# VHH binders against Uracil phosphoribosyltransferase (upp), part 40

Target 1, 214 residues: Uracil phosphoribosyltransferase (upp), of Aeropyrum pernix (q9yen3)
Amino acid sequence: MVAAVRVIGGETPLARYVLKVLRDRTTGFPEFRRYVRIAGSILAVYIAGELGWVEEEVETPLGAKAKELAPAGPVYLVGILGASLPMVEGFASMMPEARIALVAARRVEEPGRLKIEVYYSRLPRMFDGPAVVLDPMLATGKTVAEAVRLARDRGASKVVIGSIIASRQGVEYISSLYGDTPIYTLALDPELDENYFIVPGLGDAGDRALGVEP
Below, E stands for the ipSAE of ESMFold2; O stands for the ipSAE of OpenDDE; V2 stands for 0.75 times the mean of E and O plus 0.25 times the DockQ between their complexes.

## First folded at step 19 (VHH; framework vhh_7pa5_2)

Design y7 (from x2 with R98K Y113W; at its last look DockQ between E and O 0.02; V2 from the best seeds 0.00; counts 0 for: pae O 14.2 > 2, placed apart)
Fold by OpenDDE, look of step 19:
Structure y7 (fold): chain B 214 residues (1-214), chain A 129 residues (1-129)
Amino acid sequence: as target 1 above (214 residues)
Amino acid sequence: QVQLVESGGGMVQPGGSLRLSCAASGFTFSSYRMSWVRRAPGKGPEWVSTISGSGGSTDYADSVKGRFTISRDNAKNTLYLQMNSLKPEDTALYYCAKTYIWEETWEGKTTEWYEYDYWGQGTQVTVSS
């Protein structure tokens, strides 16, 4: 099963503009961080369609009744630290009631493979609703996959991935493991380089967003 | 690196028994509360039991009280779940989970938003006639 991928940049110029700013090597970390947040907000708009909603009637100040939607249950954001911080905030700004979980993972290069080590996680005992895994860069897919696994294992009713840029390889990897997990991304880039950076990508999202190079 | 590896699952008839094990490594095992959590197909996870770092305190979900016993061997870095009088409703994937909660911070059962930092891959328990 191939994961459904929605490339938002193909649907709205705003997403492409966000990508322009983020991809631009001259963009400093304040602006980069800001636009990562904006990207998170954009993703929230689209990913909202994957979440459960219920119709609720409200009374307006005029005394009239209107039917609108409310979340069917809690929504969880699973942020993969640290570049996702502004992204998560952007998403949460659109859905303030969303609960935020965090995962920190690092890449460990071993002979012949890239290993993901989760060295910190702040996850609920149980997910009582859908989980949105947020990582600006879906490169190899391994980090995101680990977050997806954690969410699934903990009972997320649905897992959706949100990224700013996804690679073909990353999408394929996710598909190979979790074919029923939809991926929302602003852009889908064709390849990874030898260092597992998305090309053309935007560089290191963490470094650029946080202004710190470990 | 923290590792949790569950074992002992299998298929049993109703009324049968199983003993699950969780081999832990990569952290000071005796310092942390450990839990069992299970997930049945199509359902969310269900907390089953928690044990303090020292093993001196335990807590159980109402659904398993009197039937399940959580224990640990800190010398072996192993968590156990003795499951007796198994029911079809106990069919699930059973996870071993590490908490952030040290032994000294035991406060009894945590029902809501209990933090776990590591989970095993789970061991399948199937109760069927």
Scores: ipSAE 0.000, ipTM 0.220, lowest interface PAE 14.2, mean pLDDT 90
Fold by ESMFold2, look of step 19:
Structure y7 (fold): chain B 214 residues (1-214), chain A 129 residues (1-129)
Amino acid sequence: as target 1 above (214 residues)
Amino acid sequence: QVQLVESGGGMVQPGGSLRLSCAASGFTFSSYRMSWVRRAPGKGPEWVSTISGSGGSTDYADSVKGRFTISRDNAKNTLYLQMNSLKPEDTALYYCAKTYIWEETWEGKTTEWYEYDYWGQGTQVTVSS
């Protein structure tokens, strides 16, 4: 199968407004971080449709009854260390009961191939509910793919990916490995540069979120 | 909102038995791992037992193995703890909790820990002559 990609910038002008702020080179680090969090909240609204819900009856202060929805079970957010933390917080603000897992990975050189090594993780022993893998930038897709693998190996039957900007190469890579894993992103950009940054992209999301000069 | 109501505690002599219940509402009970945790006077929480959402996997603290049995009835949204051969050291306030099991791994070394969501007031178990 081929991974389904939802490009939220084509569905709501709010996503395009957030992208304008994040892409603008003049946006400073407090504002950049604030809008990464807002992007996470937007992703939550769109990704919610993947997560499983049950009807629940509630009584209002008027004594009237209404049927609404609640999560069908646990929901896990998997943040990839770096700029993802504000995005994870923004997502979690929309679903406060979601649990937050973390993955940190690095590239290691081996003759003849590039290897991703997860050197730190904080994961549920078993994903007994859907996992949402969150990374602001789905560039090559290699670290996100490893996070998806870890969730599936721990029993996740449903994994969804959320990003602010995805590259076509990153989407193709995920699709080649996990064709049943939906990808939600605010924007889909065509290229990576020689340092594997997304173009036009938004620069280095980590540096911009932390107020670091290059 | 989530509600957990513990009951079934009381006074017993050493060697006696009690059965605790935890009535759950406000969430899909069968989707969550549940645990019993106890707090003796002046002490911090001590894990007692855990059971998977389906009921197919259980585990117990060494201090209660062979004496306590955790179970659940997902049709009735109720968690149970059967406590036999009670000892004075079992005296505590017993809570049920929604439970998440976490693994933290750094450079290949893994530790496990449990996250507990407590929603009730607990039920007191007192074992004394």
Scores: ipSAE 0.556, ipTM 0.799, lowest interface PAE 1.7, mean pLDDT 89
ESMFold2 (binder alone), look of step 19: mean pLDDT 81; pTM 0.788

## First folded at step 20 (VHH; framework vhh_7pa5_2)

Design z1 (from y6 with S52T; at its last look DockQ between E and O 0.89; V2 from the best seeds 0.79)
Fold by ESMFold2, look of step 20:
Structure z1 (fold): chain B 214 residues (1-214), chain A 129 residues (1-129)
Amino acid sequence: as target 1 above (214 residues)
Amino acid sequence: QVQLVESGGGMVQPGGSLRLSCAASGFTFSSYRMSWVRRAPGKGPEWVSVITGSGGSTDYADSVKGRFTISRDNAKNTLYLQMNSLKPEDTALYYCARTYIWEETWEGKTTEYYEYDYWGQGTQVTVSS
């Protein structure tokens, strides 16, 4: 595979537990939202290895010195509004100085191909640090690809994608456009259905996370 | 812990000059955009100037253009503001601040705004006859 894909469900049972809750059709709105947030926190632990770090010395309450790590500079989270909101919060809780950028997109009808339009964004003028694009569901990959493009056009030399569930089709699409962009996901599912939902997936992450009736 | 410490303020007559310094510690100074922001008595904060992490680009409020120069020495983790031709309206508490510049776009219309996540304690500049 051209893009590096890391499937966190194969690395920790905690990711499998989160997936169990999120995939379960009976999980209600408050619990679903809570576990989307937890998924974001798990992603932060794993994505941290892609970010830049510097050594910093600290003094302990004992007066002793210790060398630890701090972010090398700004870190930007790019949330795709609104299904990503709890996920972005969960990620940010692990890296409180990360800055939050936002992208909102809608589908526009065009014969022969799916097209997306970004109608709202809040982005740094320049990404002077790594960008982490967060979308719970990497289905066709169209919206995520546009967010990656926006970050790269604004100078991001490092872009990483985080999702809860990715489809094989979505991963291939990203690889065809941005083969040097790593993808971290809790699960990699085999297919999309005729309505572009990931199968087995978890349904509509946006509706379930935000309390909208399906 | 991020620390920003301003110095170099004081009292000066109109037309005089001062050079402000800001010592930075607790973060990789060269990775961050920095600003000077001032607060006049009874007024809210007013942006004065900004400089990129590398020092390659600067910008200034219209009220200080041609009189003030922002610079940085990344080897010394220090931000500077050279203030010339000082006027009574420049009287303020001057802060250095770590800065992000954002662009918000809605339906093709873009606006810009600044975010400051850490501030110093400020250094007082008083210009009086």
Scores: ipSAE 0.637, ipTM 0.830, lowest interface PAE 1.2, mean pLDDT 91
Fold by OpenDDE, look of step 20:
Structure z1 (fold): chain B 214 residues (1-214), chain A 129 residues (1-129)
Amino acid sequence: as target 1 above (214 residues)
Amino acid sequence: QVQLVESGGGMVQPGGSLRLSCAASGFTFSSYRMSWVRRAPGKGPEWVSVITGSGGSTDYADSVKGRFTISRDNAKNTLYLQMNSLKPEDTALYYCARTYIWEETWEGKTTEYYEYDYWGQGTQVTVSS
């Protein structure tokens, strides 16, 4: 099964503008963080459709009744540290009830392969709702896949991936492992370079978010 | 808005029984783990029991295991705590709380902790001869 990929840049010019700012090498770290946050908020709008909702009636200040939606249960955001921090905050600002889980992973280079090691995690013992895995860059897909695995293994009812930029390779990798996991991204870029950076991408999201010049 | 209202507390002699209730509103009750937490005079909060949203799984503090039973009626949005064989040391203000259970792992070392984002005003349980 091939994972459903929704490329938001094709649906709203705001996403393309966010990408413009983030891709621009002249964008400094304050503005970079700001627009990573905005990207998170945009993703929340679209990913919300994947989450469970229940109809609830509310009484307005006029005494009238209105029917609206409320979360069907807990929603978990799984942020992959560290560039996801503003992204998670952006998402959470749109869904303040969401719980925030964290995963920190490092790349370990081994002969012939790239290994991902999770050295820190704050996760529910068992998910009692959907998990939204958030990583600005879905490059090889290995880091995100690890987070997805963790969420699935811990009983997440549904896992959805949100990224700012995904590579075709990364999407394919996720699809090969978790074909039923929807991917929402602002952009889908065609390739990775020899260092596993997305091209054209936006460079190193972590470094840029932390103030390291490209 | 989320509301939790405890009831059923009172004074009972040692060996007696009480049944606490917690009325929940403002959220999908069946979707959330719920706990009972108690606070004795001069002590910090003590976790007593937890139950999953469906009611399929429960857990208890060692101090109450075998004596207390947590249950829920999701159709009534109500959490219960049946307390049998009550002891003076069970005297406390009892709270129901919406619960999240977290595991934090650092370099292979895992710590578990409970998070309560909402709880009620509590109901007083006094066990005294």
Scores: ipSAE 0.873, ipTM 0.928, lowest interface PAE 0.4, mean pLDDT 95
ESMFold2 (binder alone), look of step 20: mean pLDDT 85; pTM 0.824

Design z2 (from z1 with I101E; at its last fold request DockQ between E and O 0.91; V2 from the best seeds 0.79)
Fold by ESMFold2, look of step 20:
Structure z2 (fold): chain B 214 residues (1-214), chain A 129 residues (1-129)
Amino acid sequence: as target 1 above (214 residues)
Amino acid sequence: QVQLVESGGGMVQPGGSLRLSCAASGFTFSSYRMSWVRRAPGKGPEWVSVITGSGGSTDYADSVKGRFTISRDNAKNTLYLQMNSLKPEDTALYYCARTYEWEETWEGKTTEYYEYDYWGQGTQVTVSS
């Protein structure tokens, strides 16, 4: 089974405007951080369709009733520390009651393969609602796949991935492991370089988002 | 708007019973874990009990195990705490709270804790004489 990929840059010019700012080598802090946040908000609008909703009546200041929608239950954002921080904030600003879970990983080399180690996590014991895994750069897919595994092992029946830029390699890797996990990204880029950066990409999202300038 | 309203508190003699209720509104009650938390005079908050959204699993603080029973009626959006064999030490303001359960792991070491995002105003339980 092949993971459904939704490339938001093909659905709204706002996503391509955000990508223009983020890809531009001359964009500095804090504007890079601001637009990572905006990317997170855009993802929330599109990913909302994967989440569960119920009708609710509300009373207006006029005393009249209206039917609107509310989340069906808890929603969990799983942020990959630290480049995801502004992105998670942007997403959460659209759904303020969403709970924020965290995963931090580091690269550990083993012969013949890239290996990651999760050295810190803050996760619900049991996901009693959908999980949205957020990582600005879905490069090799290894860290995101581990976050998806952790959520599924803790009972998440619905997991969705959000990224700013995904590589074809990363999407294929996720599809090979979790073909029923939708991927939403602003852009899908064709390549990784020798250091596993996405090409054309936007450089090092962590450095650019957290205040490290060239 | 999320609202939680506790009721059923009062004065009772040692060995007596009380049943607390918590009316919930403004959210899908059956989708959320709920807890009772109490605050005794001069003390900080103490977790008492938790129940899953479906009602299928419960847990209790050691100090109340065997005496208190948490339950819920999802059709009525109501959480309950049946308190039996009450002791002076149970005197406290009892709160109903919407609950999340977390595990935090650092370098292989795990800590578990509860998080509460909405609380009621509480209902007073006084056990004396």
Scores: ipSAE 0.673, ipTM 0.849, lowest interface PAE 1.0, mean pLDDT 91
Fold by OpenDDE, fold request of step 21:
Structure z2 (fold): chain B 214 residues (1-214), chain A 129 residues (1-129)
Amino acid sequence: as target 1 above (214 residues)
Amino acid sequence: QVQLVESGGGMVQPGGSLRLSCAASGFTFSSYRMSWVRRAPGKGPEWVSVITGSGGSTDYADSVKGRFTISRDNAKNTLYLQMNSLKPEDTALYYCARTYEWEETWEGKTTEYYEYDYWGQGTQVTVSS
């Protein structure tokens, strides 16, 4: 099974504008963080379609009844630290009741392999609803895959991935492991370089968010 | 809007029993873990018991284990706490709370705790001779 990928940049110019700012090497870290947050909000609009909703009747100030939607249950945002923080905030601003889970992982280079080590996590022992895994950069897919695994193993009813930029390689990797996991991204870039950076990408999202020079 | 309304509290003698109820509205009750939390005079809040959305799993504080039973009727959107063998130490204001369970791990060390986003007004339980 191949994971469904939705490239939002093809659906709204707002996403392309956000990408313009984020991809621009001259964009400073405050502005970068702002637009990472905006990206999170945009992702929330689209990923909301993957989440469970129930019809709810409300009474308006006029005394009339209206039917709208309410969450079917808890929603968890799984932010992969550290560049995802503004992204998570942006998403959460659209769904204020969403619970925020966190995963911090580091890359450990071994001969012939890239290992992901999770050294910090704040997760539900068992999820009571869907999990949205948020990482600005879906590069190799290994870090995101680990978060997906954790969510799945802990009983998430559904796992959805949100990224600002995904690589084809990363998407393929996720698909190979979790073909039923939808991926939402603002952009799909064609390749990774030898250092596993997405090209053209936006550089190192973490460093840029923290004001670290390449 | 989310509403939780506790009832069933009262005054009982040591060794007595009470059954608390919590009426829930404004959300999909069966989708959420629910807890009972109590606050005794001069003390901070104390977790008492938790039950999963389906009711399939429960847990209790050591202080009430074997004496209290948490249950729920999702069709009625109601949470219950059966309290048996009550002790003076059980005197407190009892709250029902919508609950999230968290497991936090740092460098191999794991801790668990509960988060509550909605509470009721509470029902008073007094155990006294």
Scores: ipSAE 0.893, ipTM 0.943, lowest interface PAE 0.4, mean pLDDT 95
ESMFold2 (binder alone), look of step 20: mean pLDDT 85; pTM 0.823
OpenDDE, look of step 20: ipSAE 0.862; ipTM 0.926
ESMFold2, fold request of step 21: ipSAE 0.559, 0.607, 0.614; ipTM 0.813, 0.838, 0.836
ESMFold2 (binder alone), fold request of step 21: mean pLDDT 85, 85, 85; pTM 0.829, 0.827, 0.825
OpenDDE, fold request of step 21: ipSAE 0.891, 0.892; ipTM 0.942, 0.942

Design z3 (from y6 with E112Y; at its last look DockQ between E and O 0.90; V2 from the best seeds 0.72)
Fold by ESMFold2, look of step 20:
Structure z3 (fold): chain B 214 residues (1-214), chain A 129 residues (1-129)
Amino acid sequence: as target 1 above (214 residues)
Amino acid sequence: QVQLVESGGGMVQPGGSLRLSCAASGFTFSSYRMSWVRRAPGKGPEWVSVISGSGGSTDYADSVKGRFTISRDNAKNTLYLQMNSLKPEDTALYYCARTYIWEETWEGKTTYYYEYDYWGQGTQVTVSS
């Protein structure tokens, strides 16, 4: 019994094309930033199936009625600050009424452990709808797990994770804590290096997305 | 499209009562928290009351507690404000608004604030002799 993982790179060649651009060491910003945004939009298409929808009737310019779908209620995007900004915007462009929440975390030095401290957050006081946690790189999974915890503590009954690249270690960590939380990622890579970078990965997503020399 | 249409305002003498209504359409009304907000002449917006999507939780500004009652009928997509013991200072344009409550935390210090993403055109309440 493990978290459901959906690897979008196996489902559409567009995800593989986006990955080619993002992984290529010669891709500079703003191209890198542009494709992080595109990855967010792709994630929205796939993650939409986890969200709640209701039928709504609309009247066309011809005066005819049609039944279509609308979100069942509020949808919250939880962006982990750093490289997630363009990704959150790409996702939101597909669901314009989604609300944007933010989490900023930093590493805390402790012997023998990796500890994450959330020093800033802007979250709904209660999640009246599903939460989508977005982080381009699901590496160790510790920061994402903290964002999931924060959403659940505020009443979110449905949480979904979206990433561009996830590591096997990060997926296993999330599954050990939140086995009912689906993970959508463009790629699943096999390992982390000694600095907790995903391998083969794409390098430092934050540096590359924000214009810091890669 | 989201629409909120207030009604039920009017002129009333001090001590009187009014019942405001807000008809909601274009969204799943029962899924959203709703507020009444008022704007007195020459002043900025003042939050009056809030109600949860289910109707099970309510809160009020101190200036209206015990006199105003917020309610909703989710089957009719309608928000209400029962206003009793009206005072001249209650004179304002009253809006219903779709509401989010945010918690912002910086280095352990927490602040709460309200966000209104849609509201109506308002209904005028005038309390005078």
Scores: ipSAE 0.626, ipTM 0.828, lowest interface PAE 1.2, mean pLDDT 91
Fold by OpenDDE, look of step 20:
Structure z3 (fold): chain B 214 residues (1-214), chain A 129 residues (1-129)
Amino acid sequence: as target 1 above (214 residues)
Amino acid sequence: QVQLVESGGGMVQPGGSLRLSCAASGFTFSSYRMSWVRRAPGKGPEWVSVISGSGGSTDYADSVKGRFTISRDNAKNTLYLQMNSLKPEDTALYYCARTYIWEETWEGKTTYYYEYDYWGQGTQVTVSS
């Protein structure tokens, strides 16, 4: 099964504008953080369609009844630290009741292989609902795949991935492991370089978000 | 808005039984884990029991295991605690709470903790001869 990929940049010019700012090497870290947050908010709008909702009737101040939607249950955001921090906040601002889980992973250099090690996690023991894995950069897909695995192993009813930029390689990798996991991204870039950076990408999202100059 | 209302408390002799109820509203009850937590005078809150959303999984504090039974009726949005063989040490204000269970792992070391985002007002249970 091939994972469904939704490229939001093709659907709204706002996403493309966000990408413009984030891709621009002259964008400083304050603006970079701001627009990572905005990206998270945009992703929330689209990913919301993947989440469970129930119809609820409410009484308005006029005494009239209206039918609207409420979350069917807990929603978990799984943020992969650290560039995802503003992204998670952006998403959460759109769904304030979402619970925030965290995963920290590092790359371990091995000859001929890129290994991902999760050295910190704060996750629900049991998700009792869907999990949204958020990482600005879906490069090789290995880090995101670990987060997806963790969520699945802990009973997430559904896992959805949100990224700002995904590579074709990353999407293919996720698809090969978790074909039923939808991927929402602002952009799909064609390739990775020798250092596993997305090209054209936006550089190192972590460094840029933390204020490290390129 | 989320509401939890406990009932069923009272005074009972040692060895007696009580059945507590918690009426839930304002959220999809079956989607959430629920706990009973109690607070004795002069003591901090003590976790008593937890039940999964579906009711298929339960857990108990060692102090109440074998005596207390947690259950739920999702059709009625109600949580229950059957308390048998009550002891004076069980005297406390009993709360129902919507519950999240977190697992935190740092460098291979894992800890678990409960988060309660909503509580009721509590129902008093007094066990005395």
Scores: ipSAE 0.685, ipTM 0.880, lowest interface PAE 0.4, mean pLDDT 94
ESMFold2 (binder alone), look of step 20: mean pLDDT 86; pTM 0.828

Design z4 (from y6 with S52K; at its last read DockQ between E and O 0.91; V2 from the best seeds 0.80)
Fold by OpenDDE, fold request of step 21:
Structure z4 (fold): chain B 214 residues (1-214), chain A 129 residues (1-129)
Amino acid sequence: as target 1 above (214 residues)
Amino acid sequence: QVQLVESGGGMVQPGGSLRLSCAASGFTFSSYRMSWVRRAPGKGPEWVSVIKGSGGSTDYADSVKGRFTISRDNAKNTLYLQMNSLKPEDTALYYCARTYIWEETWEGKTTEYYEYDYWGQGTQVTVSS
């Protein structure tokens, strides 16, 4: 099964505007964080369609009845540290009841391969609902894949990936492992460079969010 | 709006039994883990028992194992706590709480803790001769 990829930049100019700001090398870290947050909010709008909802009747102040939707259960946001924090906040602002899970991982470069080591995690013992894995940059896909694995192993009913920019390589990697995992991204970039950065990408999202000079 | 309303508390003699109920509304009850938590006079909250949304998994504090039974009726949006062989030490205000169980792992070391985002008003259980 091939993972479904939704490229949001093709659906709303707002996403493209966010990308414009984030891709711009002159964008400072406060503005960068702000727009990472906005990206998270945008992703929430679209990823919400993957989450479970139940119809609920409410009474309005006029005494009239209306039917709307409520979450079918708990929703978990799995933020991959550290640039995902504003992203997670942006998403959570749209779904305030979402639970926040965290994963921190190291890239360990070995001869001939890139290894991912999770050295910190705050996860449900068992997920009682869907998991939204959030990482601004879906580059090789290995870090995100590890988060997906953890969520799946812990019983997530559904796993959805949200990124600001995904590479084709990253998408293919995720698809090869978890073809039933939808990917939502603002942009799909064609390739990675020799250092596993997305091109054209936006550089290092973590560094840019923290004001680290290249 | 999420609401949890406990009932069934009262005064009972040691060795007696009580059955607590918690009526839930405002959320999809069957999707959430629920806990009983109690607070004895002068003490902090103590976790008592937890049950998975489906009802298929339960856990208990050591202090109540073998005496208390947590259950739920998802069709009625109700959580229960059957308390048998009650002891004076069980005297407390009993709360039902919507529950998340977290595992935090740092460099291979894992800790577990419970998060409660909604509580009821509590029901008083007094075990006394």
Scores: ipSAE 0.896, ipTM 0.942, lowest interface PAE 0.4, mean pLDDT 95
Fold by ESMFold2, look of step 20:
Structure z4 (fold): chain B 214 residues (1-214), chain A 129 residues (1-129)
Amino acid sequence: as target 1 above (214 residues)
Amino acid sequence: QVQLVESGGGMVQPGGSLRLSCAASGFTFSSYRMSWVRRAPGKGPEWVSVIKGSGGSTDYADSVKGRFTISRDNAKNTLYLQMNSLKPEDTALYYCARTYIWEETWEGKTTEYYEYDYWGQGTQVTVSS
């Protein structure tokens, strides 16, 4: 099975504009952080279709009734700490009642391979609603896969991934483990370099989003 | 708008029983975990019991285990607390609250805590000898 991938840059020019700002090496802090937040808001618009909704009747100031939609239950955003914080905030601004969970991971020393350890998390005991895993850069897919595993182990039957830029390799890795997990990304880039940066990418999203000038 | 309205409180003698109700509206009740929380005079909030959205899975504070039973009727959007063998220390304002349970883990060490995002107005239970 192959994970469904939606590349938002092909669906709206606004995503391409956000990508232009984020990819540009001259974009500084805090402008970079601001546009990571905007990318999160764009992702919310597109990912909303994967979430559960129920019809809800409301009364307008005119006393008239209208039928609209509300979330079917809890929605959880799972932010991978580092650069995801502005992205999570941007997403949450579109769905203010969404709950925010957090995962922090680090590279662990192992000969000849990349190993990821989650050293901090704040997760619901049980995911009683869909989980949206948010990481600006889906590079190797290792950290995102661990976040997906944690959500599924805690009962999430629906998990969706949102990123700003995904690599082809990262998408293939997620698909190999979680073929039923949709991936939404503004851009899909072809490769990783020797240091696991996405190419052409945007550099180190963590450094650029958190005020470090690498 | 989320609304939670408790009822069924009152005065009882020690050893008596009461059944509290909480009417829920403005959200898909069956999708959310719910708790009873109480606040005795001069004390802070004390968690009493919790029930999973679909029902069936419940938990209780040690002080009420075996005496109190939480339940829900998702068809009627109503949460209940059956309170038996009431004691003077059960005297409190009882609240219905929409609940999330979180686990925070740092370097393998886990702490659990509850979050309540909506509360009712409360119903007074007074157990007086």
Scores: ipSAE 0.667, ipTM 0.845, lowest interface PAE 1.0, mean pLDDT 91
ESMFold2 (binder alone), look of step 20: mean pLDDT 84; pTM 0.805
OpenDDE, look of step 20: ipSAE 0.869; ipTM 0.927
ESMFold2, fold request of step 21: ipSAE 0.613, 0.601, 0.653; ipTM 0.831, 0.823, 0.846
ESMFold2 (binder alone), fold request of step 21: mean pLDDT 84, 84, 84; pTM 0.816, 0.816, 0.816
OpenDDE, fold request of step 21: ipSAE 0.895, 0.895; ipTM 0.941, 0.941
ESMFold2, last read: ipSAE 0.611, 0.635, 0.620; ipTM 0.830, 0.837, 0.834
ESMFold2 (binder alone), last read: mean pLDDT 84, 84, 84; pTM 0.813, 0.816, 0.811
OpenDDE, last read: ipSAE 0.895, 0.892, 0.893; ipTM 0.941, 0.939, 0.939

